VH-VL binders against q9umr5. Designs and how they scored, part 344

Target 1, 268 residues: q9umr5
Amino acid sequence: SYKPVIVVHGLFDSSYSFRHLLEYINETHPGTVVTVLDLFDGRESLRPLWEQVQGFREAVVPIMAKAPQGVHLICYSQGGLVCRALLSVMDDHNVDSFISLSSPQMGQYGDTDYLKWLFPTSMRSNLYRICYSPWGQEFSICNYWHDPHHDDLYLNASSFLALINGERDHPNATVWRKNFLRVGHLVLIGGPDDGVITPWQSSFFGFYDANETVLEMEEQLVYLRDSFGLKTLLARGAIVRCPMAGISHTAWHSNRTLYETCIEPWLS
Short names: E, the ipSAE of ESMFold2; O, the ipSAE of OpenDDE; V2, 0.75 times the mean of E and O plus 0.25 times the DockQ between their complexes.

## First folded at step 14 (VH-VL)

Design pl1 (framework fv_nofazinlimab; at its last look DockQ between E and O 0.77; V2 from the best seeds 0.84)
Fold by ESMFold2, look of step 14:
Structure pl1 (fold): chain C 268 residues (1-268), chain A 122 residues (1-122), chain B 112 residues (1-112)
Amino acid sequence: as target 1 above (268 residues)
Amino acid sequence: QVQLVQSGAEVKKPGSSVKVSCKASGGTFIDYAISWVRQAPGQGLEYLGYIIPIFGTANYNEKFKGRVTITADKSTSTAYMELSSLRSEDTAVYYCARGSYSPHGYEPFDYWGQGTMVTVSS
Amino acid sequence: DVVMTQSPLSLPVTLGQPASISCRSSQSLVYSDGHTYLYWFQQRPGQSPRRLIYKVSNRDSGVPDRFSGSGSGTDFTLKISRVEAEDVGVYYCMQGTKWPFTFGQGTKLEIK
């Protein structure tokens, strides 16, 4: 029997988006209990990420309790940030594989294809002004907005990402690191043709410096300081990086080759 | 020169709804908080909620328990506030307001609409 | 919710004399970015509110120098060095640090 799989969706999304992923799992791992969480759908995905973390925690607790051997998480886009926060705040989680499916783990700095219908022109250089305020931090996009040209504002005003990355000191940092390190594997998935996650290397804990040059995970301060356990996980052999070209943001959960290469091996 | 112009006064029966408009002119609209505040006769100010039009969704004061809906139309630079299941206690002047940016960051409530009197009676 | 308490609620002042309005919050208004999101508004009779002071002590454009704001943490003050007839109205403090953002009850300034 296979460990249960819990699926967490992204921004402006719903559980229906994962129907093909569910089909692939059923074909390769028959009998697997898969739960796609039906919370914070559509515009509700703009609610503050800590509110979403609380709601998803309530939903996963009974599933984890019924699965003593552990569970797997597949978390898409914004959902990967929700899941990483869950791993930090839950001292009793039993997650084996955390599969981060094209998630902006180091933040977002781009007028994405998802937002084109909202923006009359590119606005990435201006969003910091409202996002780094108490008014902006009440919306999920601002919770992980990371303007590399205003990194000081990000570090001090972020109510979510700077905290779960250990980029700003806080009283829970040691406990959150300990809880996160209980995960069996961290599977990082993304690619250069995503078109939404900006930079796409954010899905692998890479991000821009002040010149918009991408620094890899191993060059990030959060890795070098081991602020939430990335260096420890890598040394343990627990980090899997699975990049794949040719996949747009909305296609990660409906590409069979991606599933077989990057997801299937981790659904023990 | 930013101006906020609100729709006219309304007289409503208990249990009905009211929708107040707030049209912005003379400045940008989409990346500011457009807030709604009310003031009952002889009383202080009460914050209902706000929308940042670029995100297309609002943040609400829980006190209104799902009775308030705040929306924005980016093409007309107009925000709307709808209050449903009206009670006599909802009799108030309803204001919209927009923030501004200072050298110290985002600042709320720089520009105010003229107010819209909503009377809920018998 | 953060409770904002103003004192006094009614403030009769002799023309030309100073006035002082206190505003106290139920918790610190210092945000993680180091800013204190405390604001003062004036509402003259029959008018919409007008912002006077942003972030504790910064006067808005067109606000006379006789108005000043001060304070830190949980305790804040609006002062008028010499009250003029045009200053009659109700004064509100507001916090913008923690949602839902909240106003004080108001202080009605009157000329004796």
Scores: ipSAE 0.846, ipTM 0.928, lowest interface PAE 0.8, mean pLDDT 92
Fold by OpenDDE, look of step 14:
Structure pl1 (fold): chain C 268 residues (1-268), chain A 122 residues (1-122), chain B 112 residues (1-112)
Amino acid sequence: as target 1 above (268 residues)
Amino acid sequence: QVQLVQSGAEVKKPGSSVKVSCKASGGTFIDYAISWVRQAPGQGLEYLGYIIPIFGTANYNEKFKGRVTITADKSTSTAYMELSSLRSEDTAVYYCARGSYSPHGYEPFDYWGQGTMVTVSS
Amino acid sequence: DVVMTQSPLSLPVTLGQPASISCRSSQSLVYSDGHTYLYWFQQRPGQSPRRLIYKVSNRDSGVPDRFSGSGSGTDFTLKISRVEAEDVGVYYCMQGTKWPFTFGQGTKLEIK
C-alpha cells in the first residue's frame, strides 16, 4: 500500500485547484489516500502564516496518527512555507517526503506581471514600509516578503520567514531544526518560467543579495550556518532538486510531465 | 493636502446593515492602509479593522465576529466599511483614517475622516 | 488583547499649568523590530481624533512643542508643559504592537 498524501494549497487558492494532481495520483498509485486540505481558501490565505500553520496542524495530526508508516506532503506555493513551518513546530511528525511545489522558500521580492496588482514596481521598493510593521505582518504575503535592500528590517520585523529560517535568534531555533530534520526527503520543485515566485530560485532556497544577484542555496547564510538543517539534509542525501522549464506558476500541480518527473517518484 | 471625506449620517433598524464610505484625495491611495475606528456616544475609541488596498483584503477585530467587512476601490480611492446585523450598541460615530510613511516606517492615523454617525434604533 | 489603562480619566487643569497623562499596557509594547508602537491622540470637542505622538515620543507636524511623549515597555506618559485653552478635549493612547490594536479609556482634560 501507498502512504497517505496530504496536499496544502497556495495563495488565493483552494482544494479545487488540485483536481488534476489527485487524478494523476489515483492513476499511478491506486489506493492512495489523498487529502487536499480545504483550509484558508481564497482571501483567507492572506491570514498570518502562523495562524495557518496552527490550522493545518490541527488537520494533519489526525491523518498522521492513522498512518504510522508515514505520510507525504505536497505543498504548493505559499503552502510550501506553511508546511516547512509545520514540520518545524511538530516534534512528532512522520513525514517521509516533503514536496515543495514552486514555493518561495527563501521569500518573495517580485513584481512580475502575475503579481503586478499586488507588487507593482512603484510599490515593491516601498512595500517594506508596510510589511515590516505590525500592520503588515498580519498578512501572509508580508510574512515572507524578503527585501534584499532592507535586510535589517527583514531580520528584525519578519515574524515568520526569518524565524523558520533561523536567521533571527529565538528560543525555539534548535528544537525547530531538530523537528524539521525528521523529514525523510525534501523535494524542491520550481523553474525559470514560473512567472510568480521571484526570484524563481527561491523555490530552491536561492535568493537575491544586496545587488539583486541571485545566489544559490549553498551560498546562503542559512545553509552555511545550517540554521534549520539544510546543510545536514543535503549531506545525508535528503534534498532533491527538480527544476523544470516551461511551466507557469498555476500549472505546477496540473502538468503531467512534471508530476511524473518530480512528484511521482517520491510517492511510495 | 490629504483629505478623507466620509459618507453622511445613517439611521438604521436593528438587524439591518450599513455601509460607510471614505474617499481619499491628495495622495496615492494604494500606498497606504485605511483604518476604521468607531466611537459610541460619550465613549472611547474602538478599532474595527484596517485594509491595505494593494492587498485587497482587510484585517478585522475578532470582537465583531465577522460582522464587519472592509473593502477598497482603488479606481475611486474609496474605502468602505460595512457592518451587518446592526444592534443598538453599534450606534456610534465611525471614523476612517489613513497612515503614512515616515523615516521610522509606516505610521497610521496621520489623517482622519470627519466621521459618520450611525444610529441604530427600532 | 492588550489592555491599555490611562490615568487619570479626568484631568482638570489650570491654564498655564502643566499636565501629565499616564498610559500603561498589560504587556510590553516593544515590537520585534525594536520599536514601540505607542500613539497619543487628541480629540477636541465635536472634532475627529488627531494624532499627536507616534512611537512613544515623536511629534506629528503641527503639534506644539509643549506636547511630549515618553516611556518604555509598558509605561508611557504624555506631558503638556503649559496647558492652553485649545488643549481641552479627550486624550487617548493606543498600542499598535499586537493585533488587535487597542486604545486607552481616554483622559478628559478640562480647564478649572
Scores: ipSAE 0.886, ipTM 0.953, lowest interface PAE 0.6, mean pLDDT 95
ESMFold2 (binder alone), look of step 14: mean pLDDT 92; pTM 0.938

Design pl10 (framework fv_nofazinlimab; at its last read DockQ between E and O 0.87; V2 from the best seeds 0.89)
Fold by OpenDDE, fold request of step 17:
Structure pl10 (fold): chain C 268 residues (1-268), chain A 122 residues (1-122), chain B 112 residues (1-112)
Amino acid sequence: as target 1 above (268 residues)
Amino acid sequence: QVQLVQSGAEVKKPGSSVKVSCKASGGTFSDYAISWVRQAPGQGLEYLGYIIPIFGTARYNEKFKGRVTITADKSTSTAYMELSSLRSEDTAVYYCARGSYDSTGYEPFDYWGQGTMVTVSS
Amino acid sequence: DVVMTQSPLSLPVTLGQPASISCRSSQSLVYSDGNTYLYWFQQRPGQSPRRLIYKVSNRDSGVPDRFSGSGSGTDFTLKISRVEAEDVGVYYCMQGTKWPFTFGQGTKLEIK
């Protein structure tokens, strides 16, 4: 039988957003038990990410316990960060494939149409002021806001992304790395036409430097230092990069071609 | 220059709801935290929660067990605090406050409203 | 929740004399960025609270020099070098390091 699939939604999403994905999985992998976690939906997705990690952990633990052969995670957008953190804090997870579906894995620094109402263009350059404060860090968006022009503030004030990346020293860095490395495969999905994840390469652990030049994963300090295991995963062939053009952010979970090309091969 | 003007005093019955408004003027609205604090007669200050309007949601003190709802209307630069299932112990002056930015970063509670007295009595 | 404990709760002072208010937190108020988000507020009778000090020792604009804040970790102090009549009111400390943010009980400053 197929391993269970756990789905974690993104910002402002709900289980309803994944109805097509469920259909695809049922058609191609009949009998697969798919659980879309109905936690922190809608506005609740703005709660601190560590709070979300705890909630999702409570939900996935019993699922994992009933699946000794392992499970697959499909984590969309903000959910990809939640899942990465989840795998970092769990020393006994049994995740075979971690599918990061258009997630800002290296952070967000942009105000596209999807987020324009949340981040007016004039706010992008100034959002660091509120986000890198205790008041801002109580919201998920600020937990992975990565201002390349204020790296010092990011490293010191980011209560989530900087920690799971191992960019800021903390006593659990070694353990979290060990835990995360338990994953069988890390499947990174994203594309240039996403229109929300900024830069889109963030889905592949690329990101801006101080001049807003996009650097690839292998140029990032987190990779070079192997701070949470990216270099190790790559070396053992455990990282899969699946870029796809022509897909908007809200369509990653509802595109059949994308599913067949980037998701289905890893639902074993 | 920045002013916060709150709605007038309210008298409510137990079990009812009250909604207090806080209109900001003299500056921008969306990227500042609007905090709500209350003070029962002769008592200290209690933090209810706050909203950063651009995010559209608020952070709440769980002590109130979901009875507090904080919202913001960016078009009118007005924040709202609604308290439901009112009890006699909810009798207090309710304050809104806004932060500001300086060379050290964001600092809350730089500006305060005049307060709104809410009396809950049978 | 972080408990903020002020001492004393009542502070009678003679005009022109110094005053000192202590604020103790149940845990360190040092944030990840190295800052300590400790605030002092003044509330005069019949008025809204007013921020006096932010981040332990930074005095707000318009606050007289006779007010000063100090401390670190879990112990903080607000000092008034020479109390004036206009200083009558209740003073509160507040921590903004860990949600929910919490206030001290308040210290009522009165003139003897």
Scores: ipSAE 0.937, ipTM 0.972, lowest interface PAE 0.5, mean pLDDT 95
Fold by ESMFold2, look of step 16:
Structure pl10 (fold): chain C 268 residues (1-268), chain A 122 residues (1-122), chain B 112 residues (1-112)
Amino acid sequence: as target 1 above (268 residues)
Amino acid sequence: QVQLVQSGAEVKKPGSSVKVSCKASGGTFSDYAISWVRQAPGQGLEYLGYIIPIFGTARYNEKFKGRVTITADKSTSTAYMELSSLRSEDTAVYYCARGSYDSTGYEPFDYWGQGTMVTVSS
Amino acid sequence: DVVMTQSPLSLPVTLGQPASISCRSSQSLVYSDGNTYLYWFQQRPGQSPRRLIYKVSNRDSGVPDRFSGSGSGTDFTLKISRVEAEDVGVYYCMQGTKWPFTFGQGTKLEIK
């Protein structure tokens, strides 16, 4: 039988968004127990990411306990950051496949059409001013806002991303890396036509340098220093990269070809 | 210059609700924290919560969560605070405040509204 | 919640003399970025509060230089070097390091 699958949603999202993904899993892998976590819906998805991690942790513990052979995670958009933090803070997780579905793994630096009602004017060059403050860090978008032109502010004020990346010293860095490395596979999914994740290569641990030139994962300091285990995972053959063009941000979980190509093979 | 103008005084009965407005002028609105603070007669300041209008949601002091709702209308540069299930202990002056940016980043409470007296009595 | 405790709660002072107001927090106010988010406000009779000091010791624009802030960690002080009649009012400290952000009880400054 198939391992249970746990689904974690993104910003302004809810469990209903995954109805098509559930259909695909049921059709191709009948009998798979799939749980779409119905937490932090809609505007509650803007709560601090550490609050979301705590809530999702409490929800996944009983599911993992009932499946000692392991589980899979499918984590969409902001949800991929929640899941990566879960893998770091849980010393008892049994995740085989961590499927990161168009997630801003190295952060976000962009105005987007998808969120224009949230960012009605071009704001990316100025958002650091509130995001890198205690007032801004109480909102999830600021927890992974990554302004390449204010790296010192990011490194010191980020309450979430700089910590789970191991970019700022903290007492748990070593144990978080050990926990993350217990994952069986890291499946990275995203593409150039996403329209929201900026740069879209953030879904593959790429990101801007100070000139807004995208450096790929292997050029990032967090990779080179192996600060949370990316270099080790790649050397182990545990990182799968599955880019796909032509998919907008809201369509990743409702595209059959994407599911068959990038997701299904990892739902053992 | 930045100015915050609040709605007028209100007299309410216990169990009802009040909604106080705070209109900002003389600057941008959407990317600042708009905070709500109250002061009962002869007493100190209590922080109710704040909204950053561009995010469209608020953080609440858990002491008041469930009774307080903070919203913003970006098109009118107006923030709102609604307090429900009013009790006599909610009699207070309610203030809104906005922060500002300087060379070091964001600083809270640079501009204050004039205050709105809410009296809860039968 | 971080508790902010002010002392004294009432401060009668002679014109032209110094005044000192203490503010203590129940935990350190140093944030991960090295900043200490401690603020001082003045509320004159019948008026809204006014920010005097931000981040421990930085005087706001238009605040007379007889006001100064100092302190670190959990202990903070607002000083008025020479009290003037216009300084009558209530003074509040506030922490902005850990949500929910909290105020001290206030210190009422009066001319004796």
Scores: ipSAE 0.852, ipTM 0.929, lowest interface PAE 0.7, mean pLDDT 92
ESMFold2, look of step 14: ipSAE 0.838; ipTM 0.922
ESMFold2 (binder alone), look of step 14: mean pLDDT 91; pTM 0.936
OpenDDE, look of step 14: ipSAE 0.931; ipTM 0.968
ESMFold2 (binder alone), look of step 16: mean pLDDT 91; pTM 0.934
OpenDDE, look of step 16: ipSAE 0.928; ipTM 0.968
ESMFold2, fold request of step 17: ipSAE 0.832, 0.849, 0.830; ipTM 0.916, 0.924, 0.915
ESMFold2 (binder alone), fold request of step 17: mean pLDDT 92, 92, 92; pTM 0.939, 0.937, 0.937
OpenDDE, fold request of step 17: ipSAE 0.937, 0.936; ipTM 0.972, 0.972
ESMFold2, look of step 20: ipSAE 0.838; ipTM 0.920
ESMFold2 (binder alone), look of step 20: mean pLDDT 91; pTM 0.933
OpenDDE, look of step 20: ipSAE 0.927; ipTM 0.968
ESMFold2, look of step 21: ipSAE 0.830; ipTM 0.918
ESMFold2 (binder alone), look of step 21: mean pLDDT 91; pTM 0.936
OpenDDE, look of step 21: ipSAE 0.928; ipTM 0.968
ESMFold2, fold request of step 23: ipSAE 0.836, 0.839, 0.844; ipTM 0.919, 0.921, 0.921
ESMFold2 (binder alone), fold request of step 23: mean pLDDT 92, 92, 92; pTM 0.938, 0.935, 0.937
OpenDDE, fold request of step 23: ipSAE 0.937, 0.936, 0.934; ipTM 0.972, 0.972, 0.971
ESMFold2, last read: ipSAE 0.834, 0.847, 0.849; ipTM 0.918, 0.923, 0.924
ESMFold2 (binder alone), last read: mean pLDDT 91, 92, 92; pTM 0.933, 0.938, 0.937
OpenDDE, last read: ipSAE 0.936, 0.936, 0.936; ipTM 0.972, 0.971, 0.972

Design pl11 (framework fv_nofazinlimab; at its last look DockQ between E and O 0.76; V2 from the best seeds 0.85)
Fold by ESMFold2, look of step 14:
Structure pl11 (fold): chain C 268 residues (1-268), chain A 122 residues (1-122), chain B 112 residues (1-112)
Amino acid sequence: as target 1 above (268 residues)
Amino acid sequence: QVQLVQSGAEVKKPGSSVKVSCKASGGTFIDYAISWVRQAPGQGLEYLGYIIPIFGTARYNEKFKGRVTITADKSTSTAYMELSSLRSEDTAVYYCARGSYDSHGYEPFDYWGQGTMVTVSS
Amino acid sequence: DVVMTQSPLSLPVTLGQPASISCRSSQSLVYSDGNTYLYWFQQRPGQSPRRLIYKVSNRDSGVPDRFSGSGSGTDFTLKISRVEAEDVGVYYCMQGTKWPFTFGQGTKLEIK
């Protein structure tokens, strides 16, 4: 009776990370078919995001076809960028709720404890050097790296984020916007204690200006120009913002209160 | 001044594996592409793959069908290339190289190792 | 894969005379940032390769001004205005726009 749920994991992640989320869904929505996609696990999550989008697209097509009334997406961290690209490139998606769990939707610019564990020296001021080149763009981290002090390099060299945000002109912009606007609800989840997504407001389409002052979604050019449909979605009441303090990056899918508050209402 | 010093020549039997090292000194290593290129005797250059050591994962030329593994040890500033299931046509000089960054952006292959001869024979 | 085709493959030249090497790609090498990731390398006998030209036309530090690169899109040229004895070796073009990045076959420059 409930729409199927498709779960897409993040960087250095696997399907096992979602075991508690699956338990919550089973308890509140018994009989729901939940599929956690087991693709690009661990270090394979560093593959170019367009490769990941293609692989996840192939996996979701039969699930969507079996569910003509629609499906829901729950997409965690880097997985939220994969899912947003899916919504843009799929002419035939039937996603009702797109639930974005602490995803760097406007990019990443941070030397955080989690990222520092992966990058043992401070790198945020230097990473633009390799990321904004064809060599760097072959890695997912560089596909959404957004250095506010080198915004011109980002805008011109990004092979992924600048395109799906409509920050750089491209031939598919109109079609991608049309496809994205077929989503029923966009549910944005994140919070100030995440510790990884930097700025954490990236999960709500906020991001730094050149002074590292956060501009919120409604102050972003991509919103003001409605380049991929954010302004249209907000105007029709389709954007839900669900911030929650006190949750670290690895705990979003294992917090019962977060589930009940931000996820459960959207699993119709 | 960046220098790349590779491990010494190797003679291997068909079906075995070889692991070539590339130690960087005199500069940063971790956030540049470390590339591996080979050259069979009397032949041209062939790109095997590259690693950006800070990410800990490499990109591979699929021509080698999973026989190539490229890794890096950040603590010793050393990159490695391992080629398995060796065949006689794998006889070549194997080079490592590092990129650089200048006013025109990222540039590949600014610094080259001295090369490592790998000979595969029965 | 992007195929890089050099011509000629063998280039005998008289000392002091000009030399020209062509490199063609199977698709445009212009990247989204407006750069063309086309490179030229020189390999002298018994040595590792050396980068001569980066991004079509920019000479590396220490490369003599008798070397020049030109071209756009899919057609590129390396020129040596006056060949000297130390220029003997093999010259390679390489594209860095689309992975896997690829080299031309090489052009062996010989003194007649």
Scores: ipSAE 0.846, ipTM 0.929, lowest interface PAE 0.7, mean pLDDT 91
Fold by OpenDDE, look of step 14:
Structure pl11 (fold): chain C 268 residues (1-268), chain A 122 residues (1-122), chain B 112 residues (1-112)
Amino acid sequence: as target 1 above (268 residues)
Amino acid sequence: QVQLVQSGAEVKKPGSSVKVSCKASGGTFIDYAISWVRQAPGQGLEYLGYIIPIFGTARYNEKFKGRVTITADKSTSTAYMELSSLRSEDTAVYYCARGSYDSHGYEPFDYWGQGTMVTVSS
Amino acid sequence: DVVMTQSPLSLPVTLGQPASISCRSSQSLVYSDGNTYLYWFQQRPGQSPRRLIYKVSNRDSGVPDRFSGSGSGTDFTLKISRVEAEDVGVYYCMQGTKWPFTFGQGTKLEIK
């Protein structure tokens, strides 16, 4: 039998967005119990990420308990950050494959057509002003806003990403790392034609330096310092990178080729 | 200079809803938090919630159990606060306030509206 | 929720004399960035509140230097070195460190 699959949606999404993914899983892995968590849908996805982590944790704990052989997580967009944090705070999770589906794992500094309504070009450079305040940090977007030009503010004010990355010292860093390392495989999916995740390499833990040059995962301090276990995971062959071109952000969960190439192999 | 102008006084029946507006002028609108605070007669200040218009959603004080809805119209630089299922205890002056930025970061409540009296009575 | 406790709640003062208002929080107001988001507001009779102090000790523009804020962690103070007639009103502290943001009960300053 196949291990249960838990699906976590992204920003402004709902469980309905994953109807195609469910179909693909049912077709290729019949009998798989798939649970798409219908929490924090729509505008509620802007609630603080730690609040979301708590809500999703309450939902996944019973599922994990009924699956002693383990479960798979498919986490889309913002959901990928929620899932990473979830795995960091849970000392008893049994996740075999954590599939991060086009997630801003290293943060967002977006200025794309898709986000222009939310982040006008004129605002991108100034969003740090509100995001790195208590008022801004009450919104999920600010929780993983990563302004490369204001790194000090990010490190000090980010109440979510900087913490789960271990970029800011905190008393739970060692334990969170240990917990996250319980994952069997980390499957990173994303691509250059995403149009939302900025830079798209963030889905692979790449990100901008101070000159907005994109550096890869192995060049990031979080990797070099192994602050939350990336270096360790890579060393034991637990990280899978699956880039794919020609896929827009809203199509990652509905593209059959992407599913067969990047998702299906890890559903066992 | 920034000014916040609120809608006029309201008299409502219990169980009804009230929607107060707060129009901002004299500056940008989308990247400032608009806070709503109320004050019952002779009482202190109570934080209802706030919206950052660029995000399109608000943060609410959960003590109001979903009765408060805060919205913003970016095209008119107007924030709204709607309170439903009104009770006599909701009788209060409702204030909107806007923050500002300085060299030290974001600071809320730099500008205040004139207040809107909402009276709930049978 | 963070409870903000002011004292005294009533403060009669003689003109020209100093005044002091205490505000205590039920938990530390130090945010992750090292700042303390404690605010003081003044509300004169029949008027909207007005921010006097932000982040413990910073005076807003137009606020006389006879007003000063101080404190750290959970204990904060607003001082008026020489009370004037225009200072009559209610003063509130507010924390902006942890949601929901909360106000103190208010301190009513009156002239004896």
Scores: ipSAE 0.931, ipTM 0.969, lowest interface PAE 0.5, mean pLDDT 95
ESMFold2 (binder alone), look of step 14: mean pLDDT 90; pTM 0.921
ESMFold2, look of step 16: ipSAE 0.820; ipTM 0.918
ESMFold2 (binder alone), look of step 16: mean pLDDT 91; pTM 0.931
OpenDDE, look of step 16: ipSAE 0.928; ipTM 0.968

